# VH-VL binders against q9umr5: the designs that were tried, part 193

Target 1, 268 residues: q9umr5
Amino acid sequence: SYKPVIVVHGLFDSSYSFRHLLEYINETHPGTVVTVLDLFDGRESLRPLWEQVQGFREAVVPIMAKAPQGVHLICYSQGGLVCRALLSVMDDHNVDSFISLSSPQMGQYGDTDYLKWLFPTSMRSNLYRICYSPWGQEFSICNYWHDPHHDDLYLNASSFLALINGERDHPNATVWRKNFLRVGHLVLIGGPDDGVITPWQSSFFGFYDANETVLEMEEQLVYLRDSFGLKTLLARGAIVRCPMAGISHTAWHSNRTLYETCIEPWLS

## First folded at step 8 (VH-VL)

Design x54 (framework fv_acimtamig)
Fold by ESMFold2-Fast, scan of step 8:
Structure x54 (fold): chain C 268 residues (1-268), chain A 124 residues (1-124), chain B 106 residues (1-106)
Amino acid sequence: as target 1 above (268 residues)
Amino acid sequence: QVQLVQSGAEVKKPGESLKVSCKASGYTFTSHYMHWVRQAPGQGLEWMGIINPSGDSTSYAQKFQGRVTMTRDTSTSTVYMELSSLRSEDTAVYYCARVSWPFSGYEFDAFDIWGQGTLVTVSS
Amino acid sequence: SYVLTQPSSVSVAPGQTATISCGGHNIGDKSVHWYQQRPGQSPVLVIYYDSNRPSGIPERFSGSNSGNTATLTISGTQAMDEADYYCQVWDSRTYVFGGGTKLTVL
C-alpha cells in the first residue's frame, strides 16, 4: 500500500480546489489515503502564518502517528510556506516527500490580483510601508512579502519568512534545521507562466537582488550558509526541481501532465 | 515586561476541587500557549497540561485526564487550572509557565516565563 | 514511556566546573531545555534548544546534546548556582522532565 498524502491549500483557497489532484492520485495510486486539510479556508487564509502552522500541525499529528512508514505532503502556493515551517517545528514528523507546488519559498515581490484586492491603492514598490508594520504582519501575505529594495526592513519586520529561512537569527534555528533535514525528498515545482508568484524562481529558492536580477538557490546566502539545510539536502540528492512552462497559478493542482511528470513519481 | 502572577495558597479537604489562576501581562496573551506544571514537596517537576488561549484548545497529561480542566478568560488575560476529586497526594506547588515562541511548535519550545507558584495543601 | 535520567546530586568547589548529565534513548535527536530552581523559588530557564542561553543568563552556562546524553556545563561555579537543575524534552504526546540534580557548591 501507498503512504498517506496530506494536502495543504493556498491563499483564498479550500479543499475543493484539489478534486482533480485527488482523481489523478486515485488513478495512478489506487487505495492511497488522501487528506486535504480544511483549515484556514477562504478569508481565514489571511491569518498570520505562525497561527496557520500551529493549526495545521495539530491536524497532521494524528495522521502521521497512524502512518509509521511515513507520509507525503503536497503543499500549494502559500501552503508550501506553511509546510516549510511545519517540517521545522515538528520534532517527530515522518514526511517522506514534501511536494511544493508553486510556493514563494524566498518570498513574494509582485503585483497580484490578491494584493490589489486587499490593498487596492498600493503598488509593490510601496507595499513595504504596510507589510513591515505591526498591523501588516497580522496578514499572511505580508509574512512572506520580500521587498528586495528594503532588505533591512524585511529582516527586521518579517515575523515569519526571514526567521524560517534563517535570514534573521532565532533561538529555535538549530532545532528547526535539525527537524527539516529529516525530510526524505524536497520536490520543487513552478514555472515562468504562473503569473502570481513573483519572481517565479522563488518556488525554487531563487530571488531578486537589489537590482531585481534573479539569483538562483546556489547563490543565496541561505544556501551558502546552509541556514536550514538546503545545501545538505542538495548534497544528499534529496532536492528535485521540476519546472514547467505553460501553467498558470491556479492550474498546478489540476494539470494531468504536470501531475504525471512532477508529482506521481514521488508518491510511493 | 513579561510577568505571570498566580493566585494565593489554598488549603483543601480530600474530595474537594481547586481552581488556580495565572494572570499574564507584558505581552499579547492569546499568542503564547500556557503550561501547568506541579511539584510535590521534595519531588521533581510534573507536567499537567497545556492550553492555547486563542482557541481554548487543551491537551492534558494522561495521569490527569478526567479530573483536570484548563480554561482562559481573554478579557482579563488569565488562565485557570481546575483539579477535582482532590487527594492528599495532590499536595504540591502548582506553576503556570509560558511557551517561549508565539504560534510556533509549542511541543518543542521551552517554558521561558514561570509564575511564582501556588501552594495547595490537601489534608483532612 | 520516555524517561530522562539525571544524577541525584553533584558537588563542586567554588570556581570549578560543574557538569550535569541528562540521559535518554537517542536524546541527541530531541530538543533539550534546562531549568534552574533555587530553594523556595520558581524554575528559571537557563538553556533552551540544547545549547542556547536566554537573555540574562551568564555565559558560564552552556549545554550540549548528542547520542544518548545531554549535558549542562557551569564554568566558574558560584555559590548562587546552588540549586536543583532539570532537563526537559517533548516525546510523542507529552513533556518529560528529568528527576532533577541537586548542585551543591562547597
Scores: ipSAE 0.005, ipTM 0.438, lowest interface PAE 14.3, mean pLDDT 88

Design x55 (framework fv_acimtamig)
Fold by ESMFold2-Fast, scan of step 8:
Structure x55 (fold): chain C 268 residues (1-268), chain A 123 residues (1-123), chain B 106 residues (1-106)
Amino acid sequence: as target 1 above (268 residues)
Amino acid sequence: QVQLVQSGAEVKKPGESLKVSCKASGYTFTSHYMHWVRQAPGQGLEWMGIINPSGDSTSYAQKFQGRVTMTRDTSTSTVYMELSSLRSEDTAVYYCAREGIPFSSYKFWGDYWGQGTLVTVSS
Amino acid sequence: SYVLTQPSSVSVAPGQTATISCGGHNIGDKSVHWYQQRPGQSPVLVIYYDSNRPSGIPERFSGSNSGNTATLTISGTQAMDEADYYCQVWDSRTYVFGGGTKLTVL
């Protein structure tokens, strides 16, 4: 029998986006119980990520309890960061595969239509003034804004990403690492034609240095210090990297070739 | 400048099919979902469905399920709405409207609208 | 099947405040958007997300949404504001429009 699948959507999104994904799963793994969580959809996706983590935690607990053999998570875009935090704060999760669909795991630094809509007069070069304020940190997108030219501000002001990545100390860091390491597989998916996640390598724990040169996961201090377990997972053979070109940001959950290549193999 | 330019007016007979185009410019075509809304003479606005230009996924209002098909062509930044088995009550102005929040699938508004395409269904 | 109820018509004298209601069960828990449509023209978004104005929409347009009623308010109403006004929400499986309100400025 197949393990249940829990799906977590992204920024300004809802469960509707996953209709094709559900069809693919039903075709290849008939009988799989798939729950697409319809929480923090639309504008509510702008609420602080820690608030979203709490709400999603309450929703996943009964699902995990009914599946002693384990569950799989498929988490899209911003939802991948919610799932990252869930795996850290839950001391009893039974997640086998955590499938991250084009999520900004090391943060976001790009001029996108999202920013133009939310902050019409701002460019990526000056958004740090808004995002690294207490007011800005009340918006989910600012919780993972990572300006490589103001790393000192990011480290001091980020209420979510810097903490969950272990880039700034937190009393719960050791427990969060222990919990995260219980995951069976970390499946990272993303690609150069996404058009929203900037740099796209953020989906694979790569990110800009101060010169906007992308450094890959293995060169990040987060990895080198093993702050939340990436180095341990990689050594265990538990990290899967599945980059694919030709896929735009809103197509990751509706591309059959991507599903067959990057998702289907991990839905035992 | 964001613009949505629709195809011209059409006269159809009952039983025929209608295909209206909506060409987008002034923004990244694949970043916004596109809605189709119609308005019968002297009546209000009626939502028909939505299409994701990047993923080609669609959702249709229950009333139009089985008769409506929405498609897109990313090379020309154009969305299409096709309505089959036309009836006299399908006489309306058909509008395309851009979803207001980038990468949003539902729950939001049309921030820019096409000029409308008048379709008259008569014998 | 979710239904939005609007008055069919509202009349106001020039310079006075017009209010157009949009009734729906627990509509205060939904996001309400408002469109203006002048005869022979496409709808124009005048209020989105309950109370926000798009660029180019005069400050005399405002919106509110609470309980079972959303309201579009037009202060200092001008002859150019004569139009049909539609409220709109998303409800679980579809976008729902109100029946429209004809605003007459006399």
Scores: ipSAE 0.006, ipTM 0.474, lowest interface PAE 11.7, mean pLDDT 88

Design z1 (framework fv_nofazinlimab)
Fold by OpenDDE, second read of step 9:
Structure z1 (fold): chain C 268 residues (1-268), chain A 123 residues (1-123), chain B 112 residues (1-112)
Amino acid sequence: as target 1 above (268 residues)
Amino acid sequence: QVQLVQSGAEVKKPGSSVKVSCKASGGTFSDYAISWVRQAPGQGLEYLGYIIPIFGTANYNEKFKGRVTITADKSTSTAYMELSSLRSEDTAVYYCARTQYDILTGYSDFDYWGQGTMVTVSS
Amino acid sequence: DVVMTQSPLSLPVTLGQPASISCRSSQSLVYSHGNTFLNWFQQRPGQSPRRLIYKVSNRDSGVPDRFSGSGSGTDFTLKISRVEAEDVGVYYCMQGTHWPYTFGQGTKLEIK
């Protein structure tokens, strides 16, 4: 018997986006109970991520309760951050594999057509004025906006990413780290041809320094300080990195090769 | 000028599928969403769903979930609406419409419409 | 789903006279950020719908000023100050606040 799979969608997304993934899972792991959570779909995905975390928590708790042997999480794009936060706040989760599917785990600082669509009158260089304003953090995208040129604003104003990363001190940092470390495996998926996640290495906890040079996970302060458990997870062999080229952001959940290579092995 | 040009009329048998196209011109396809609305003969308007081509994400009216598939090809600036398991009740003019969205205001704007595609489902 | 109720459903009007269409929503159309996504569409015979008003009271480009939208919360009104022959058609209100977006039944405006 395969463990249940819970799927969390991304920005402006819905459960329908995962129809191919469901097909793949059904074909390769027949009998798997897959639940694609249809919460905060479409425009509602812009709501604060903590609100989303709460909503998704309410949905996953019953599923986890019925699966004492554990569950797998597949979390796409923005959903990956939601899931990471979820695992941080839940002291009793039973997640075996947390599959982060092209998620901006270390934040977003893109200047792509994707960004232009979201902010038609703004550029990435000026978005900090919006995202780190008193009202900016009411938008999910701003909750993980990570401006490398305004680190002080990020650290002080980010009400989500900076907290779950343990980059800003808070009373729950130790507990959240403990909770997150309950995960069996952290599977990080992403690639250079994503076109949305910027930098694409963010899916692997890489990110820009102040000169917009991309540093790897092991060079990040959050890793070096083990602020939320990355170093610990890596040390115990619990982190799996699965980069793949030739996949656009919108195709991560529908590519068969990607599924077989990066997702399927962790659904047992 | 922005234009949405839809594919021609379709006649289909019950149980079959229909795929209607909507080609956008006169603007940047990736800056907008494409919505689909239908209108049965002599009836009102019914919202089916939309796609955001740049995100590749679609949202559907629950009433049609499982039967409707909205896709987009950015390279050709064309959106598609496929409806499966057709019934006589699906006989309608299907419209595509351009929708603008601003994340800061949350505003959805249906400013341009296609000419409509008549889909007739009959035995 | 949010139910949009228009009244009247049939609106015979004498040329040059004013017309008024009501649209009521089953729940408030005020979004969390304060905007109200209520649109009015005109559909002339044999044509595609055309947006006239967006966000309750904003006229689209090219829409004559004899058209005006008003309202708040759950009650909205489209007014035509002086009906012209070209105004014949069906008018729909639409809410874009709550998913799924929904339309009113339509109001058929005819000339007496």
Scores: ipSAE 0.542, ipTM 0.824, lowest interface PAE 1.6, mean pLDDT 94
Fold by ESMFold2-Fast, scan of step 8:
Structure z1 (fold): chain C 268 residues (1-268), chain A 123 residues (1-123), chain B 112 residues (1-112)
Amino acid sequence: as target 1 above (268 residues)
Amino acid sequence: QVQLVQSGAEVKKPGSSVKVSCKASGGTFSDYAISWVRQAPGQGLEYLGYIIPIFGTANYNEKFKGRVTITADKSTSTAYMELSSLRSEDTAVYYCARTQYDILTGYSDFDYWGQGTMVTVSS
Amino acid sequence: DVVMTQSPLSLPVTLGQPASISCRSSQSLVYSHGNTFLNWFQQRPGQSPRRLIYKVSNRDSGVPDRFSGSGSGTDFTLKISRVEAEDVGVYYCMQGTHWPYTFGQGTKLEIK
């Protein structure tokens, strides 16, 4: 039988967004128990990511306990960062496939129509002034705002992303790395036409340098230092990269070709 | 040059609601948070909650959750505090105050205060 | 909630003499690698509170330099080097580090 699937949504999102994904899973893996978590929906998705991690942790514990053979996670957009932290803080998780669906794994630095909708005044170059304050760090979007022109501020102020990526030291880093390495597969999905995640390579642990030139995962200090296990996972053959062009940010969970190519093979 | 101007005094019956306004002038409205604090006659200061206008997001002291709603209208640079299910112990002067959280200008809790709005709850 | 305790609650002072107010928090107020959000406010009768000090020791524009703040962790002090008649009022410490933000009970400064 198929392992249960747990779905974690993104910013200003809810379980309703995954109706097509549920249909695809039911068609290809009939009998799979799929739980889409209805926590931190809509504006509550702005709550600090550590608060969201605690809430989602409480929700996933009973699901994992009922599935001794393991579970799969499908985590969309901001939800991919929640799942990153979840895998690090849980010393007893039994996650086989962690499917990260267009998530800003190295952070976000973009002035997109989506961000302009959220912040009517264009703020890309100035958002660091608010985000790297203690007040700003009480909001999820600021927890993964990564301004490449103020990397010193990001490293010192980020209360979430810099810590889970091992970009800044933390007392729990060794335990978090050990826990994360228990994952069976890290499936990274994203693409150049997303239009929201900036740079799109953030979904694959690539990111801007100070000149806004993208450096890929293998050139990142996080990877080179093996801060939370990326180098170890890659050497183990446990990292899957599945880029796809032609998919906008809100379409990752509703594109059949993407599902068949990037998600379906990892839902044993 | 920042000034916070609040609406006038209110007299309300128990069980009703009150909505107090706080209009900000000077500075950039989206660069700060607006907090609400109250003071009962002869008593100290008690924190109600805040709004960050740029995000449209408010946070409330647990004591007032379910009764207080804080909103902002950026087009008029005005923040609002609405308190429902009023009781006699809600009689107080209600203040709005600004927190500057811009790292370039420095962190600055409650650097400017409104003049206060007296809300009296009596039968 | 973080409890802020002020001492003394009543402070009679002779004009021209120094005055000192203590503020103690039930938890450390250090936040974000060294920032400590402890503030001091003055409230004159019938007026809104006026901030004197922010982040432990920084004076607001227009606040006389006879006012100074000091302290760390859980123990903080507001000092007035030479009390003047216009200093009469209630003084509050306030923490902005832990949610919800909390105030001390106030210290009433009076001329002897």
Scores: ipSAE 0.042, ipTM 0.556, lowest interface PAE 5.8, mean pLDDT 88

Design z10 (framework fv_nofazinlimab)
Fold by ESMFold2-Fast, scan of step 8:
Structure z10 (fold): chain C 268 residues (1-268), chain A 123 residues (1-123), chain B 112 residues (1-112)
Amino acid sequence: as target 1 above (268 residues)
Amino acid sequence: QVQLVQSGAEVKKPGSSVKVSCKASGGTFSDYAISWVRQAPGQGLEYLGYIIPIFGTANYNEKFKGRVTITADKSTSTAYMELSSLRSEDTAVYYCARTQYDILTGYSDFDYWGQGTMVTVSS
Amino acid sequence: DVVMTQSPLSLPVTLGQPASISCRSSQSLVKSHGNTFLNWFQQRPGQSPRRLIYKVSNRDSGVPDRFSGSGSGTDFTLKISRVEAEDVGVYYCMQGTHWPYTFGQGTKLEIK
C-alpha cells in the first residue's frame, strides 16, 4: 500500500488546479489516499503565512496520525514555503518525501505579472517600501519578498522567510531545525522557463547577491552555517534536485513527463 | 448570487465632474478588483481603469490619467469612478465590472457587469 | 497599446447556420507563465456586456455549448455552431495580457 499524499496549493490557487496530478498518481500508484487541502483558496492565499501555517497544521495533524508509516507532501509555489514552516513547527511530523514544486525557497525578487497587477505603480526596486512595513508583512507575498539590495531591511522586517531560513535568530531555531531534519527526502523541482519565480534558482535555494548574480545553494550562508539543516540533509543524501526546462509556472502540476521524472519516484 | 448595482443617470455641464457608484452584493467585495469601462452612443468599449479594494491600489489608462479617480469603500462594498473636466466626448454609458483575485487571471476577466450609468455632458 | 482587430464588423446570418468571428492582436497575448488572456463578450441591444469565453477557449457558466473559442498567439476565433434569434447583438474580443486592456471594435451579428 502507498503512503498518503497531502497537497498544498499556491498563491491565488485552489484544489481544482491539481486534478491532473491526482490522475497521474492514481494511474501509477493506485489506491493512494490523496488529500488536496482547500484552505486559504483564492484571495485568502494573501493572508500572512504564519496564519496559513497554523490552519494547514490543524488539517494535516489527523492525516499524519492515521498514517504511522508516514506521509508525503506535494507543495506548489507559495505552498512550498507553508510546508517548510510546517516541517519546522511540528514536533511530531512523519513526512517521508517533501516535494517542492517551483517554490521560492530563498524568496522572490522579480517584476512578475501578479506583482504589477497588485501594485501597478511599483517596480521590484521599490516594493521593499511596502513589503518591509508592518502593514506589508500582513500579506503572504511580502512574507517572502527578498530584495537583494536591501538585505538589512529584509533581515529586520521579514516576519516569516528570514526566520524559517535561520537568516535572523529566533528562540525556537534549534527546535525548528531538529524538526525539519526528520524529513526523509527533500525533492526540489523548478526550471528556467517558469516565468514567475525570480530567480528560478530560488526553487533550489539559490538566490541573488547584491549584484544580482545568482549564487547556488552551497554558496549561501544559510547552507554554510547549516541554519535549518540543508547541509546535513545534503550530506545524508536526502536532497533531490530535479530541474526541467520548458515548463511554465502554471504547468508544474499538470505535466506528465515532469510527474514521471521528478515526482513519481518519491511516492513510495 | 453576485450583483453590481450602479447609481442613476446624470446630466452634467462641460468642465464639471461626475462620480458614479457601483455597489457589490452577493459576494465578497474584497476578493475582487473592480474595473470601469465606458461606451459612447453607438460606439465600442473603452477601458478606464481598476481598483483593488484590499490594497487600495488603482491603475488608470493613460488616456484618462489626471482626470479619472477610482476609489473604494470596503465598509459599504462600493467602488466609485470620478471623472473631472468633463467634455462632450465623455458622454457615454459607464460600466463597472469585477475581476477575480486569481494569479491565472490577474488581468481583468469581467465575469459580472453593472447595469450601466448614462452620463450626458451638454452645454 | 495592443490593437485588437475583428472581422467581419457586420455579420448577417441565417437562423440555424453557423457563424464565425475573427480577432487578431497586434502582438502576442501569451504570458511568460503560459496563459493567454483573451476574452469574448456578447452585448445584446440595451444590455450590459456578458462574458462568454475567458482564456481563449473556456466557456463561462451558463453559456450554451454552441459557443466555442479557439486560437493562439495573435489569432483567435469565436464560433457559434447554430445561430439562434437570441444571439443578435455585438460581440467583442478583449485582451488582458498587456496594459492597458483593449477591446476589438465589435462585430454586429444580425439575422437576415
Scores: ipSAE 0.059, ipTM 0.617, lowest interface PAE 6.2, mean pLDDT 89

Design z11 (framework fv_nofazinlimab)
Fold by OpenDDE, second read of step 9:
Structure z11 (fold): chain C 268 residues (1-268), chain A 123 residues (1-123), chain B 112 residues (1-112)
Amino acid sequence: as target 1 above (268 residues)
Amino acid sequence: QVQLVQSGAEVKKPGSSVKVSCKASGGTFSDYAISWVRQAPGQGLEYLGYIIPIFGTANYNEKFKGRVTITADKSTSTAYMELSSLRSEDTAVYYCARTQYDILTGYSDFDYWGQGTMVTVSS
Amino acid sequence: DVVMTQSPLSLPVTLGQPASISCRSSQSLVYSHGNTFLNWFQQRPGQSPRRLIYKVSNRDSGVPDRFSGSGSGTDFTLKISRVEAEDVGVYYCMQGTHDPYTFGQGTKLEIK
């Protein structure tokens, strides 16, 4: 039998967005128990990510308990960060494949129509004033806002991303790293035509430097320092990078070719 | 000026599906969300759900989850509401409304409404 | 779900006289930032709803100043200082603070 699949949605999303994915899984892996978690849907997805992590943890624990052979996680967009945090705080998770589906794993610093929609009265260059304030960190999007021009503020004010990345020292860094390393495979999915994740390389732990030059995962301090285990995972062959062009952000979970190429192989 | 123009009246049999369209003009479609509200004859207003076209994400009133599907076509600035497994109780005027959402405040406006689409479900 | 309770449900008014509609929510509509997302809609016979008031007390463009909204927390009021013939219709309060959005039952304003 196939291992259960747990799906975590993204910002302003819900379980309905994954109807095609469910169809694909059922067709290619009949009998797979797929649970799309309907937590923090819609506006509730703006809740602090740690709050979401706690909620999702409560939901996945019983699923994992019933699946001693392990489970797969498919986590879309913001959900990918939630899942990474889940795997960091859970010392007893049994996740075989963690599929990060177009997730801003290294943060977001976009200037797209998407961003304008989220912040109609704010500019990208000024969002740090909001996101790195105490009240700004009460919003999920700010929890992974990563302004490359204000790295000091990011490191000091980010209450989520900086912590799970191990970019800021904290008492749980070692334990979280240990926990995260329990994952069998980390499958990173994203692409240049996403249009939302900015830079799109963030889905692969790439990100801007101070000059907004995109650096690869291997050039990131979090990798070099192995702060949360990326270097270790890569060394053991546990990281899979699956870039795909021609896919917009809203289509990652509904594209058949993407599913067959990047998702399906890891659902066995 | 912003306008929401909905598709024409529908007469449907129980168990069938109906799909109502809402075309937006006079503004940037991707800057807004489209909400759907219905009103049974002589009754009040009931919220069904919304779509954020730029996100491609929809959220639904739990009451209608499983039966209602809200979609959007950015290329035509049109939102759609499909309701399946129709019942007589689904007979109502269905409205689309433009909503603005500020992530920082969570505020949603219903500042512009469509003219409504009458959906009649009868045997 | 947040229950919105309007009173009265029927409001006969003499032309030129004031009118008042109450809307009570089952829980506080104050958002984390302090904003309160309470709207008032007017629906004239045979027409689509029209937003009159947003965020408790802000009038939409084109809304006469005889309309005013007030309130806080769970208690809100729409007032019409001098009712005119064109004011006939059903008025709804709506909360936008909590998901799902919910409306009051509606208050039917009629001329005596």
Scores: ipSAE 0.371, ipTM 0.752, lowest interface PAE 2.2, mean pLDDT 93
Fold by ESMFold2-Fast, scan of step 8:
Structure z11 (fold): chain C 268 residues (1-268), chain A 123 residues (1-123), chain B 112 residues (1-112)
Amino acid sequence: as target 1 above (268 residues)
Amino acid sequence: QVQLVQSGAEVKKPGSSVKVSCKASGGTFSDYAISWVRQAPGQGLEYLGYIIPIFGTANYNEKFKGRVTITADKSTSTAYMELSSLRSEDTAVYYCARTQYDILTGYSDFDYWGQGTMVTVSS
Amino acid sequence: DVVMTQSPLSLPVTLGQPASISCRSSQSLVYSHGNTFLNWFQQRPGQSPRRLIYKVSNRDSGVPDRFSGSGSGTDFTLKISRVEAEDVGVYYCMQGTHDPYTFGQGTKLEIK
């Protein structure tokens, strides 16, 4: 009997994007109960991430309650940040594998066609003026906008990412860290050909410094301070890194080789 | 001066499928979502689903129970709506319409519509 | 799904007189930071729908100023200050806040 799998989608996405993933799971782990959460689909994915976390929390509670041996999370793109927050706010989660599928864990800073689609008159260098306003923080994409040239504004204005990463203080930080550390495995997936997540190393907790040089996870203050438990998880052997080249942003959930290499081994 | 130009009328038998096209001109195809709406004779408007070509994602009204598939070909600036397992109740004019997003100004839902494609399902 | 209810469904009106159409949603249409995705469409006989109003009260370019939209939350109104012969057609409200997008039943405006 396999543990149930809960899938959380990304920006402008829906459960229909995961048809191939469901086929792969059914082939390799027949009988697995897979729930793709149909919450915050399409344009609703632009709602503030804390609002999304509340809704997804209510949906996952009964699933976790029925699975005393534990559950797995597969969380795609923006959905990986939702799952980060779920693991922190839930005192009693029983998540074994948290599989983060090309998610901007340290934030996003890039001029891509996707960003231009939502901000057609803005350059990445100017987006901080919108995102770090109260107006901008009402949109999910601004909740994880991380301009390395305005880190002071990011730290003061980010209502979501700076808080869950422990980059800015929060009254619940100690409890959030304790809860996050309950996870069995943190499986990080991403790659250089994604084309959307910028820098792509954000999926592995790497990010730009002020000169746009990527510093990997172990060089981040978040890791060094062990702000939410990354250093503790790594020492415990609970972090899995699975980079793969040749995969574009919209193909992570529909590539069989990716599934067999990076996802299948963690679905007990 | 965006135009959405749809394919011509179709007559289909019950149980078959139909694929209607919607070609965009006068704007960048990838800058917007394309939605599909139908209208049965003498009836109101009913939403089917949409596609966002730039994200490669489609979203569907659950009422159609997996019968509808919406795709896009960015090279020809054309969106397609395919409806399978046709019934007489699917007889309608099918419209494509566009939606633009801009975080600063909000959404522009269904600002331009195609001319419509009559699909008749008869035995 | 959000239910959109229009009233009246049939609206006979005398040329030059005002007309008013009500639209009520089963859920709040407020999205974020003041955005409410309530739209009004006109469909003249034999033509595709044409958007008149977007986000409650914003008039599309080329739409005469005799058309106005108002409302908030769940209650919305389309007003025509002076009905002209060219205004004959069916008027639909539509919500874009919640998936799936839903339309009202339509209001048929005709000259007495």
Scores: ipSAE 0.474, ipTM 0.765, lowest interface PAE 2.8, mean pLDDT 91

